# Designs tried in a protein design chat: VH-VL binders against q8eqq3. Part 20

Target 1, 246 residues: q8eqq3
Amino acid sequence: MKIHIMIAEDERLAREELMYLLQQENDIILCPSAENGDQLLNLYQEYNPNVIFLDIHMPGINGIEVAKKIRNEFEDKDIIIIFTTAYESYGVQAFEIQATDYLLKPFSEERFKIAMNRIRKTLSTKKVRKPKVDKLVVNLDEKMMVIDPNQIGFAAREGRTVKIHFISNEVIETKMNLKELEEKLSGFPFYRPHRSYLVNMDCIKEITPWFNGAYNLVIKDLAESTIPVSRTAAKGLFDALQGVHH
Short names: E, the ipSAE of ESMFold2; O, the ipSAE of OpenDDE; V2, 0.75 times the mean of E and O plus 0.25 times the DockQ between their complexes.

## First folded at step 14 (VH-VL; framework fv_lerdelimumab)

Design S4 (at its last look DockQ between E and O 0.55; V2 from the best seeds 0.00; counts 0 for: pae E 6.8 > 2)
Fold by OpenDDE, look of step 14:
Structure S4 (fold): chain C 246 residues (1-246), chain A 121 residues (1-121), chain B 109 residues (1-109)
Amino acid sequence: as target 1 above (246 residues)
Amino acid sequence: EVQLVESGGGVVQPGRSLRLSCAASGFTFSSYGMHWVRQAPGKGLEWVAVISYDGSDKYYADSVKGRFTISRDNSKNTLYLQMDSLRAEDTAVYYCAKDRYKYSWYGMDVWGQGTLVTVSS
Amino acid sequence: SSELTQDPAVSVALGQTVRITCQGDSLRNYYASWYQQKPGQAPVLVIYGENKRPSGIPDRFSGSSSGNTASLTITGAQAEDEADYYCNSRDSSGYHLWVFGGGTKLTVL
């Protein structure tokens, strides 16, 4: 099945460059292109593309706003959005709208290929039924607890022990270290944003920029817990959130 | 109703020039790309040229490149084809066609009835 | 310049189904448009965007694509469907160039 791709780009040269790159792919069909947000919305409805390459900086409604509108109006269609931009600072925004990737202008062929691979992977995974959620068995001092990993907000190393924090704000203490826990949760969307934390990515509510390329995560637990993201972990986090598996 | 009416066709000698016009009505002319397509007698359709909605972009088939010029006057709702250095092989019915979109995407949804251009000595 | 190839002629019995196919490299990445032309008349768009019908086109006309091919299918051919059919697409060698197939003459028997 061919991937139907639509381009929204006000700059003719950039649009043509993307078309050129996309024409090198054998499994894609190009939809009509838009030069602004309004045109995109109209064309999107008519052609129902699988993927949109969306310039953030278009006249009128910017790409981010358009993306939000698309997500709000078409919640059920799970369109893949790839941002195109001249600026590197849109990682957080891309995440907010569940963008799969972003490409910097001028477009790198290598980076484009990476984006295409992400697109293909995303499309392939959507077809796969979510695997049955396995349970996590944790040894406590005198008992074993069976835990639904989806109920975990995050785990934190506190002193010599690791505490598992549930979205319900319940906390349990385990003798496992974070590495062991991470391994056991390998089938679930957990990430190490910091040396002292393991976070369930599905429970991330917000990402806030911090100093020197670091970030803070806000968790969807009752306490709206804040978890630090180290500079070294930041890039990987964004990739992981966007479905990029390293 | 969307309507396109070509004019300006006729008999001309090789090497001469001819200007075709296409009058558009029934739609917002300035919002759509426009095409010229020609058909030699008893032959198939041949794409000739396209112009963007605002006239900023123009593209031509190799067979007419350097000789033909597509243009438009949005204030007059008129498409033009200036044909210079005409050749015998340019003999055809010339159609103007409306693109479905601004940038000539996947459909000439309305055609004129065409105007005949005959290049002969 | 890219080329689109069509069979020069096909026949179909009245009420039967016929498929006209267009082949070319550009069709790998671009939709085909299909035009019907009857003798002495201007072409009429019948299919665009793979399988989209303009207003006024009967539902017996449909479009499909596979690989580097596009097809126009007439399900339940009528006498009035006898015409020349042309496929059209963007030229893969030039982003803003267009190319027509050679046309297929459809005879309804």
Scores: ipSAE 0.841, ipTM 0.907, lowest interface PAE 0.4, mean pLDDT 90
Fold by ESMFold2, look of step 14:
Structure S4 (fold): chain C 246 residues (1-246), chain A 121 residues (1-121), chain B 109 residues (1-109)
Amino acid sequence: as target 1 above (246 residues)
Amino acid sequence: EVQLVESGGGVVQPGRSLRLSCAASGFTFSSYGMHWVRQAPGKGLEWVAVISYDGSDKYYADSVKGRFTISRDNSKNTLYLQMDSLRAEDTAVYYCAKDRYKYSWYGMDVWGQGTLVTVSS
Amino acid sequence: SSELTQDPAVSVALGQTVRITCQGDSLRNYYASWYQQKPGQAPVLVIYGENKRPSGIPDRFSGSSSGNTASLTITGAQAEDEADYYCNSRDSSGYHLWVFGGGTKLTVL
């Protein structure tokens, strides 16, 4: 089935680069593009797209305000909004508007493909899931912490709580269990090598054999941390790594 | 009333040149992309060229690239097609058409009546 | 370069429904537009943006698409619908290029 996608971007070269990326997909059809917020709102109402790639920094009414109007005044809670921006600081605002994802400029093919996969996953449920930006939001006591998943080395259950270990050696404690954390990280290459661990496969430095068909992992920049791989999880780990270069 | 009127067609020998004009009225000419489309006698429509609303971008069918030049004068509300090195296979009725969009996107909503170009020795 | 393929001719009984089809790789990613051309006349846009009808075009004209195929449907065909019909879309082989289908002659019986 075709996914109807609209682009709102005032810079011609950026708009055409995004169109080029989109036309590589077999299940995408492109609506007319918009150069400003008012034009986007008119075209949105005429074409009823499934997805809008929305530049935050368009002239006139900015993309954040346009998205708020779509969500609140038109009451369209199901439209998928992917913000595009040159600034990393907008991730929190994208979450507030329930954007599905955001892309930093200049666009990378890898990040674009990830965004497309999230779009397809969202549409298969026929409802807008919670925002899937490049940041993870984790509840810690009386605050929410915004985390870059790429900075997580591993997470471990310690007693009744889960500790998230960053590559920086910083550690935070969370109330969520490893299953919930794994689900929130579903767009990133995390794996359960053991009932008590969740590891970032992109951060694995070394894999060494251990007794009875088990293994140990060493994480980049966390050389003092050795993570067990149970015998039952070992095959799955190696199968997953065959599709990922380290 | 929105209107497009082509002119400049005629009979010419192969290798010669012609310039077609398309006079626009009844709409803001400078807000829309413009196309040339041709139709050989008894044949189907063939897209020829497009020019963006401000003239900054021009694109051509491979069959005419390097020989035809599309242009516009927004102060005169006029679209042009310069046709050089004409060939027998360029014989057709040439239509100008207005795009619904400022670039070449989705639907040519107004067409002229066409002007006949015959290339024969 | 991509091509748009149409059947050269179709027929419909007066008052019946007919579909005219257009097939091509570019229709995977780009909307089709449809044009009606009567003998000795310029083409007229009847459908744009896959399924949108310009002002003045009768409700009996509709458009749809699936996969690499776009369709023009005329419900309750009238004698005046007898014409050639062309689909048009972007050419996927080059940026900002366009292509027409070969045209379908509709005969109303």
Scores: ipSAE 0.076, ipTM 0.540, lowest interface PAE 6.8, mean pLDDT 83
ESMFold2 (binder alone), look of step 14: mean pLDDT 91; pTM 0.936

Design S6 (at its last look DockQ between E and O 0.01; V2 from the best seeds 0.00; counts 0 for: pae E 17.1 > 2, placed apart)
Fold by ESMFold2, look of step 14:
Structure S6 (fold): chain C 246 residues (1-246), chain A 121 residues (1-121), chain B 109 residues (1-109)
Amino acid sequence: as target 1 above (246 residues)
Amino acid sequence: EVQLVESGGGVVQPGRSLRLSCAASGFTFSSYGMHWVRQAPGKGLEWVAVISYDGSDKYYADSVKGRFTISRDNSKNTLYLQMDSLRAEDTAVYYCAKDRYRSSWYGMDVWGQGTLVTVSS
Amino acid sequence: SSELTQDPAVSVALGQTVRITCQGDSLRNYYASWYQQKPGQAPVLVIYGENKRPSGIPDRFSGSSSGNTASLTITGAQAEDEADYYCNSYDSSGYHLWVFGGGTKLTVL
């Protein structure tokens, strides 16, 4: 099972350090990060993470009060909370809120591994949840990348890998195949116009006829790219575009 | 007082459309997910659709997918169900219900009284 | 159709204890919620989460779960408890589905 983890940390360097440590784990999916308590509560409700790494000393509502809200007002007894802090004295408060662990800054790799082991043990004794995902998280060779699906123009298979083309003209490469990518983009308006392509329907600018009942697509801001639509996929594409206009 | 009031039900011919509304009051509508649940005469409850608190997620039962569209207007505290290509099997009382979206830890804690949709030639 | 299975009917003598059960694979991962429906009325939530009661639900209603089975227990059943009872769970096997059981008609003798 994949563990969906959210980080709530306002200090960029500490947040990046946690992300770096987490990317060493092969069973983790990172949710979008929060930089304050209100943002965390909003993202928590949207993404239903399994685990929150929660900085006690965030701006606005502090981490202890955030945890109390999650436990008491949202009545979530199953969420795993790992407090992060620069101060050794918070262990008692972490216990009182039923936190699974706490982690001192600067983060020790040894203590991080212990916290991860406790997370995995705790999850093995609870019913699992399936979080909602509003962002695409992809494995690159050296890191996991969090992508806003609305910024994707299309994805194309090139050889044995898939290239994701952003409307900014940036391109990234993933080892994820188009089927896996399509599944992770479930709930976003993506369509397969061709066996080698996956297109963001909200980004289609033009549809032009091609030979023998096929078509070509032009993507907004990617005017130099032309995406084929096979004869077999053409009807489905037009039907899907009609439904998008409701 | 927390209330949900459905409207827009009636008798329609097969193949026609109806739009149901659910007016919410007494709670912060934009903080909650909303469901449509139906009950055919003499039958059990059937979940129809759900929409997230901000409208960003929508999901449907297989029996209505492609024909029904759930939507919400948070500025009017109103939930909608657009029902197209209606069939006799869609005949039911339709309820709206309030929930905390996608959590089995909570339940549908407030229901409307329902609105009857009859699909008959 | 439903992947949550309930017995269609159960009877209890007034003042006695009754258990209504609900079975399904989704209950291994998710808790059931329970709804009471009297004739001509909308459903009313009686149990959610582990075994929590909404405000206004009598303490004779309780819930439990084990494995793929959830149970609603009514201790000291009263005439007013005569109703249809439905279990419901979130079921990700159909991707983002809520599933109701078929319902159990409780008769208080």
Scores: ipSAE 0.000, ipTM 0.407, lowest interface PAE 17.1, mean pLDDT 80
Fold by OpenDDE, look of step 14:
Structure S6 (fold): chain C 246 residues (1-246), chain A 121 residues (1-121), chain B 109 residues (1-109)
Amino acid sequence: as target 1 above (246 residues)
Amino acid sequence: EVQLVESGGGVVQPGRSLRLSCAASGFTFSSYGMHWVRQAPGKGLEWVAVISYDGSDKYYADSVKGRFTISRDNSKNTLYLQMDSLRAEDTAVYYCAKDRYRSSWYGMDVWGQGTLVTVSS
Amino acid sequence: SSELTQDPAVSVALGQTVRITCQGDSLRNYYASWYQQKPGQAPVLVIYGENKRPSGIPDRFSGSSSGNTASLTITGAQAEDEADYYCNSYDSSGYHLWVFGGGTKLTVL
């Protein structure tokens, strides 16, 4: 099955460059291109593309706004959005609209290939029903506790022990270290945003910028817990949240 | 009713120039790309040129590039094809066609009836 | 320029199904549009965007694509369907260029 791709790009040269790159792929078919947000909104209704390469900076409504509108209208259809821009500062915004990837202009062939791989992976995984979630067994001092990983907001290293924080604000202490816990939770969407934290990505409410390329996570627990994201972990976090597997 | 009407065809000698016109009606002319397509007698269709909705982009087939100029006057709802340095092989019925989109892509959904251009010595 | 190839002629019995195929490298990545032309008339768009029909085109016309090919299918051919059919697509050798196939003459028997 061919991947139907639509380009929204106001710059002719950039559009053509992207078309050139896409033409090198054997499993894609190109929809008519849009030159602005309004045109995109009209065309995607007609063609229902699987993927949109969307320039953030277009005349009229910007790409982010257009993406939001598309997401709202196609809630039942997971359109893959790849942002194209000359600016690096839209990572958080890309996450907000669940963009699959972000391509900087001028386009790198290597980065383009990576994006295509992500697209293919995303399309392949959407067809797979998530398997039933296994339970996590944690050894406590006098008993074993069976835990639903989906109920975990995050785990944190506190002193010499690791504390598991549930979305209910219940906290348990385990003798396992974060690495061990992460391994046991490998089948679940957990990420290490910091050396001292393991976070359930499904429980992330929002991401706020911090200084020097770092971020803070706000968790959907009752306490709205804040978890730091290290600079080194930030890029990986965004990728992971967007379903990008490295 | 959406309609395109070509005019300006006729007999001309090689090396001479001819200007075709296409009058559009029944739709917002300034919102769509426009094409010229020609058909030699007893032959198939050949794409000639395209112009974007606002005239900012123009593209030509290699066979006419450098000799033909596509243009439009949106205030007059008219498409033009200036043909210079005409050759015998340019002999054809010339159709103007409306693109489905502002920036030309797939589908010419409205065609004129064509105007005959004959280049002969 | 890229080339689109079509069989020069095909025949179909009245009420039967016929498929006209267009082949070319550009069809790997681009949709084909199909045009019907009857003698002495201008072409008429019958299929675009792989399988989209303009208003007024009968539902017996359909489009499909596979690999580097695009096909126009007429399911239940009628006498009035006798015509020349041309495929058209984006030229892969250049941007914003278009190319037509050589055309297929359809005879309805």
Scores: ipSAE 0.872, ipTM 0.930, lowest interface PAE 0.4, mean pLDDT 90
ESMFold2 (binder alone), look of step 14: mean pLDDT 90; pTM 0.933

## First folded at step 15 (VH-VL; framework fv_lerdelimumab)

Design U2 (at its last look DockQ between E and O 0.60; V2 from the best seeds 0.00; counts 0 for: pae E 3.6 > 2)
Fold by ESMFold2, look of step 15:
Structure U2 (fold): chain C 246 residues (1-246), chain A 121 residues (1-121), chain B 109 residues (1-109)
Amino acid sequence: as target 1 above (246 residues)
Amino acid sequence: EVQLVESGGGVVQPGRSLRLSCAASGFTFSSYGMHWVRQAPGKGLEWVAVISHDGSDKYYADSVKGRFTISRDNSKNTLYLQMDSLRAEDTAVYYCAKDRYKSSWYGMDVWGQGTLVTVSS
Amino acid sequence: SSELTQDPAVSVALGQTVRITCQGDSLRNYYASWYQQKPGQAPVLVIYGENKRPSGIPDRFSGSSSGNTASLTITGAQAEDEADYYCNSRDSSGYHLWVFGGGTKLTVL
C-alpha cells in the first residue's frame, strides 16, 4: 500500500529538496504540491492525503492556522502533519497541534528518515489488531498442555472432537472447536481451507490441484497428511499466501 | 468553452526556425501551467516543454533542450514555442495543453487542435 | 532515465471489461494520467491523479496503480471507446521532466 504525501511549501528549492528525499522511498506517492494555505486546503480535500509536509511560513494563512483548520473544522484527526521551518522555536507549537514531527530547513537526510519512521509507526498504530498469543493453553482430561503455535501443523475436526496435529507427528485431542481454536491463534498465520480444518500457513509444503477448482495441501514433515481446500476457500488461501510472501 | 488554438506551423528546411503560438480563451490563463506536446505522423505522443503559470520555471525534453524555447505573454493570453535549428525528426503535429494545476504538473486537461510542422529539404 | 511501457494493442468485446497497463519506475512515486486519442483528433484527458475523472468522462473509465504499474480500466466497453490510449507521468530521473508511454491501440470487437 502506498502512502499519499502532500507538500505545502512556497520556496521552490525547499520543495524540490523534499521531493528528492521522498522519491527515494518505495512506499510513497506524491500528491500535487501546494504553495499557500488556501491551495493546500483545496488540494487536501481533492486528494485526501495520509501525510502533509507543511511549511509554517507560507504566504497568506500561517501553516499553524492551516493545521488547526484541518484538525478542528474538517475534524481530521488521522492526518499526519510534519511541520517544516527554518526556526527551532516552533517545536512547542507543533506539539500543541499534535503534529507527528517537525523538520528544520535545510533538511537533513538523517532527520528526514526519522520523520519517515515516525510516519510509518503512526500509520501502523491505526490498524485494529488482536493481541498476539505467544503460547496456546489447551485443556485435556486431567491436565493443561502448553503449546507453541509454531509447532502446530494443522487441526481437524474428526467426529465430535478436534485433533491438533503437530509437525512432530504428535496428535492431541481438545474440547475446543475449530472456531475457538482459530480465535486463540489469531496472532499466528492460521487459515480455514475447509470447514473441518485449520492449517498453519507457515507449515504448508505443497499445494496440488484437485477436482472442481479445489486443492490439497501437504504439511511440512507430515507428508502423508492431505488437507482439502474447498473451491470457495481457495482464493482466500492464495491471497493469504501472497500476503505472507510479500 | 476553454479553448486553445495553435498557429505558426508550416514547411521549413532543416536548420531553419519557426515560432508557434497558442491563443488561450475561456479561463484565467495566468493561473495555469502550460505544455507543448508533439506527435510525429503515425507515432505516439512526446512531451516537449512546460512553463509555470508566471513563466518563472521552464523545463524541456532532452530531445529539444538548447534548441527550443517556451515562453508566455500573460497580458495577451498567448503561449509560444520558439523552435531553432530544426531537424527532420522535429516533424510533428504540435499541441499546446493546459495543465490542471499551477506548479504540480499532473494532468493536461485541455488541448488545442494542433499545428503541423514539417521539416524537409 | 524513466521509460513508460505499454502494450501496443489490446482488444475487447463490446460490453466487456478491458485493462490497459503502463509500467515504469517513476510510477512508484508519481501518479499517472491517461489520455484517449481518436484518429485525427487531439488527445483527451480521461484519468488524472491515478484514479480521478475529469468532468464529462464516463464512470466506466477508472484508474489504479500498484508498484510500478498503472492501469486504465474500461468497464462495459462501448464502440466509441476504440482509440489510442497513452499514459503519462513524471520522469523520476528529473523533477520536472515528463514522459508518455508508447500508446495502446484499443479495438472494440
Scores: ipSAE 0.358, ipTM 0.725, lowest interface PAE 3.6, mean pLDDT 83
Fold by OpenDDE, look of step 15:
Structure U2 (fold): chain C 246 residues (1-246), chain A 121 residues (1-121), chain B 109 residues (1-109)
Amino acid sequence: as target 1 above (246 residues)
Amino acid sequence: EVQLVESGGGVVQPGRSLRLSCAASGFTFSSYGMHWVRQAPGKGLEWVAVISHDGSDKYYADSVKGRFTISRDNSKNTLYLQMDSLRAEDTAVYYCAKDRYKSSWYGMDVWGQGTLVTVSS
Amino acid sequence: SSELTQDPAVSVALGQTVRITCQGDSLRNYYASWYQQKPGQAPVLVIYGENKRPSGIPDRFSGSSSGNTASLTITGAQAEDEADYYCNSRDSSGYHLWVFGGGTKLTVL
C-alpha cells in the first residue's frame, strides 16, 4: 500500500523542494498541500493522510499548535508528523507532540532519506505483532524474581546497589550493576541518559530543558519521577527515540 | 448553484487574436483556482492553463505557452483567456473549469458548457 | 510532458462490472481524477482523490490505484453510463501542470 503524504508549507520554494524529493519515492502519494494551519485541518479531514510534513512557521496558527489540535482531535489515528523548520531548537517540541522526525531547511537529500526510512519503519512496526515479551530474571537474595521489562520505568544506582523502579512505584533492589542490567535488557527500549540511570524509553512522558544543554525526563510512573539527562547523552537519546541506530 | 459560462468564441483567421471570458457564479470566485481546457472536434480533452485564486501564479501547457495568457478579475467574478497568434490546431471548444482548491490544484470539479473557437483561412 | 494512456474503447453488459484503467508515470505519486463526457455535453467529474465521489455521483462509481495505474470501476453498469471517460492528473514534469488521458469510449450492451 502507498503512503499518503500531505505537506503544510507556506513557502512555495520549500514546498516545491519537498514535493520534488517526495516524487522520487515510489511508495508514496501526495495529497493536496496546505499553506497554513487552517487549510491543513480542512484537508486532513478530507484526505486522512498517513504522514504530514509540517512547517513550524506558518502564518496564523503555528505548526506546533496545529499538530496538537490534530493529535487531540484524532487520538485514535496514528498519524506520522515530520516537522520542517529553519531552526534546530525544536527537538523538544517535536517530542512533546510525538513527532517522528524533523527536517531542517534547506532540505538535504540524505536527511530526507533518513526521515523516509523512519516513516517506513514506523508504519511497518504497527503491523507486526509484538513478539512474546521475554522476561527478565533478577536474583534477589535467595530467590529469583521474574520481571516484565515493560513494567520497568527506570533503574538507578544507589551506592553499591541498583534499584529497579516499576511503573507501579514498586521498587526492588538488585546486586547487578547498571551495565549488566542493560545487557540483559538489550532487546527492550532502554537508554542510559546518565551514568547512574537506565530508563525505559517507552515510559518517557516528557523531556524538559535543563541547564547547560542537559535535560530532565519525566517518567509515566505514578510518581512522575524525574530522571536527569547528561549533555553528552542528550543527542543520543533523541536519536534513539526517533529510531536512529548508529 | 455553481455555474460557469464561457463567451467570446468565434471564427478567426490564423495569426489573429481572440479573448475568451468565463463568468462565474454560485461560489466565492476569489477562493479557487481556475483552469482552461480545450477539445478539438472529435478529439480528447487537452489542458491549457491554470491560474491561482489571486492570480499570482499562472501555468501553461507547452502547446500554448508564449501565445496564450490566462488572467482573472475577482471583482467581476470573471476568468479570461487571451489567445494570440492563433493557429489552425487551436480550433476547439474551450472550457473553463473550477478547481477544487485555491492554490494546490487537485481537480476540476465544475465545468462550463464551453465556447467554440474556429481558426481557419 | 507526461503521458496518460487509456484503452480507446471498452464494452460492458447492462448490470455488469467494468474497469477502465489509466497508466502513466505521474500516477505513481499523484491521484487521478476521472471525468465523464456524453456527446455534446461538458465533462463531469465522477471520481477524484483516488476514490472520492462528488455530490450527485452514484455509488456504483469507484476509484482505485496501483503502481503507476489508476482505475475507474463501474459496478452494475447502467445504460446512462455510456460515455467517454477521461483520466487526469498532475504532470510529473511540472508541479502545476496537468495532463489528460486519451479517453475511453464505454459502450453499454
Scores: ipSAE 0.853, ipTM 0.916, lowest interface PAE 0.4, mean pLDDT 90
ESMFold2 (binder alone), look of step 15: mean pLDDT 91; pTM 0.937

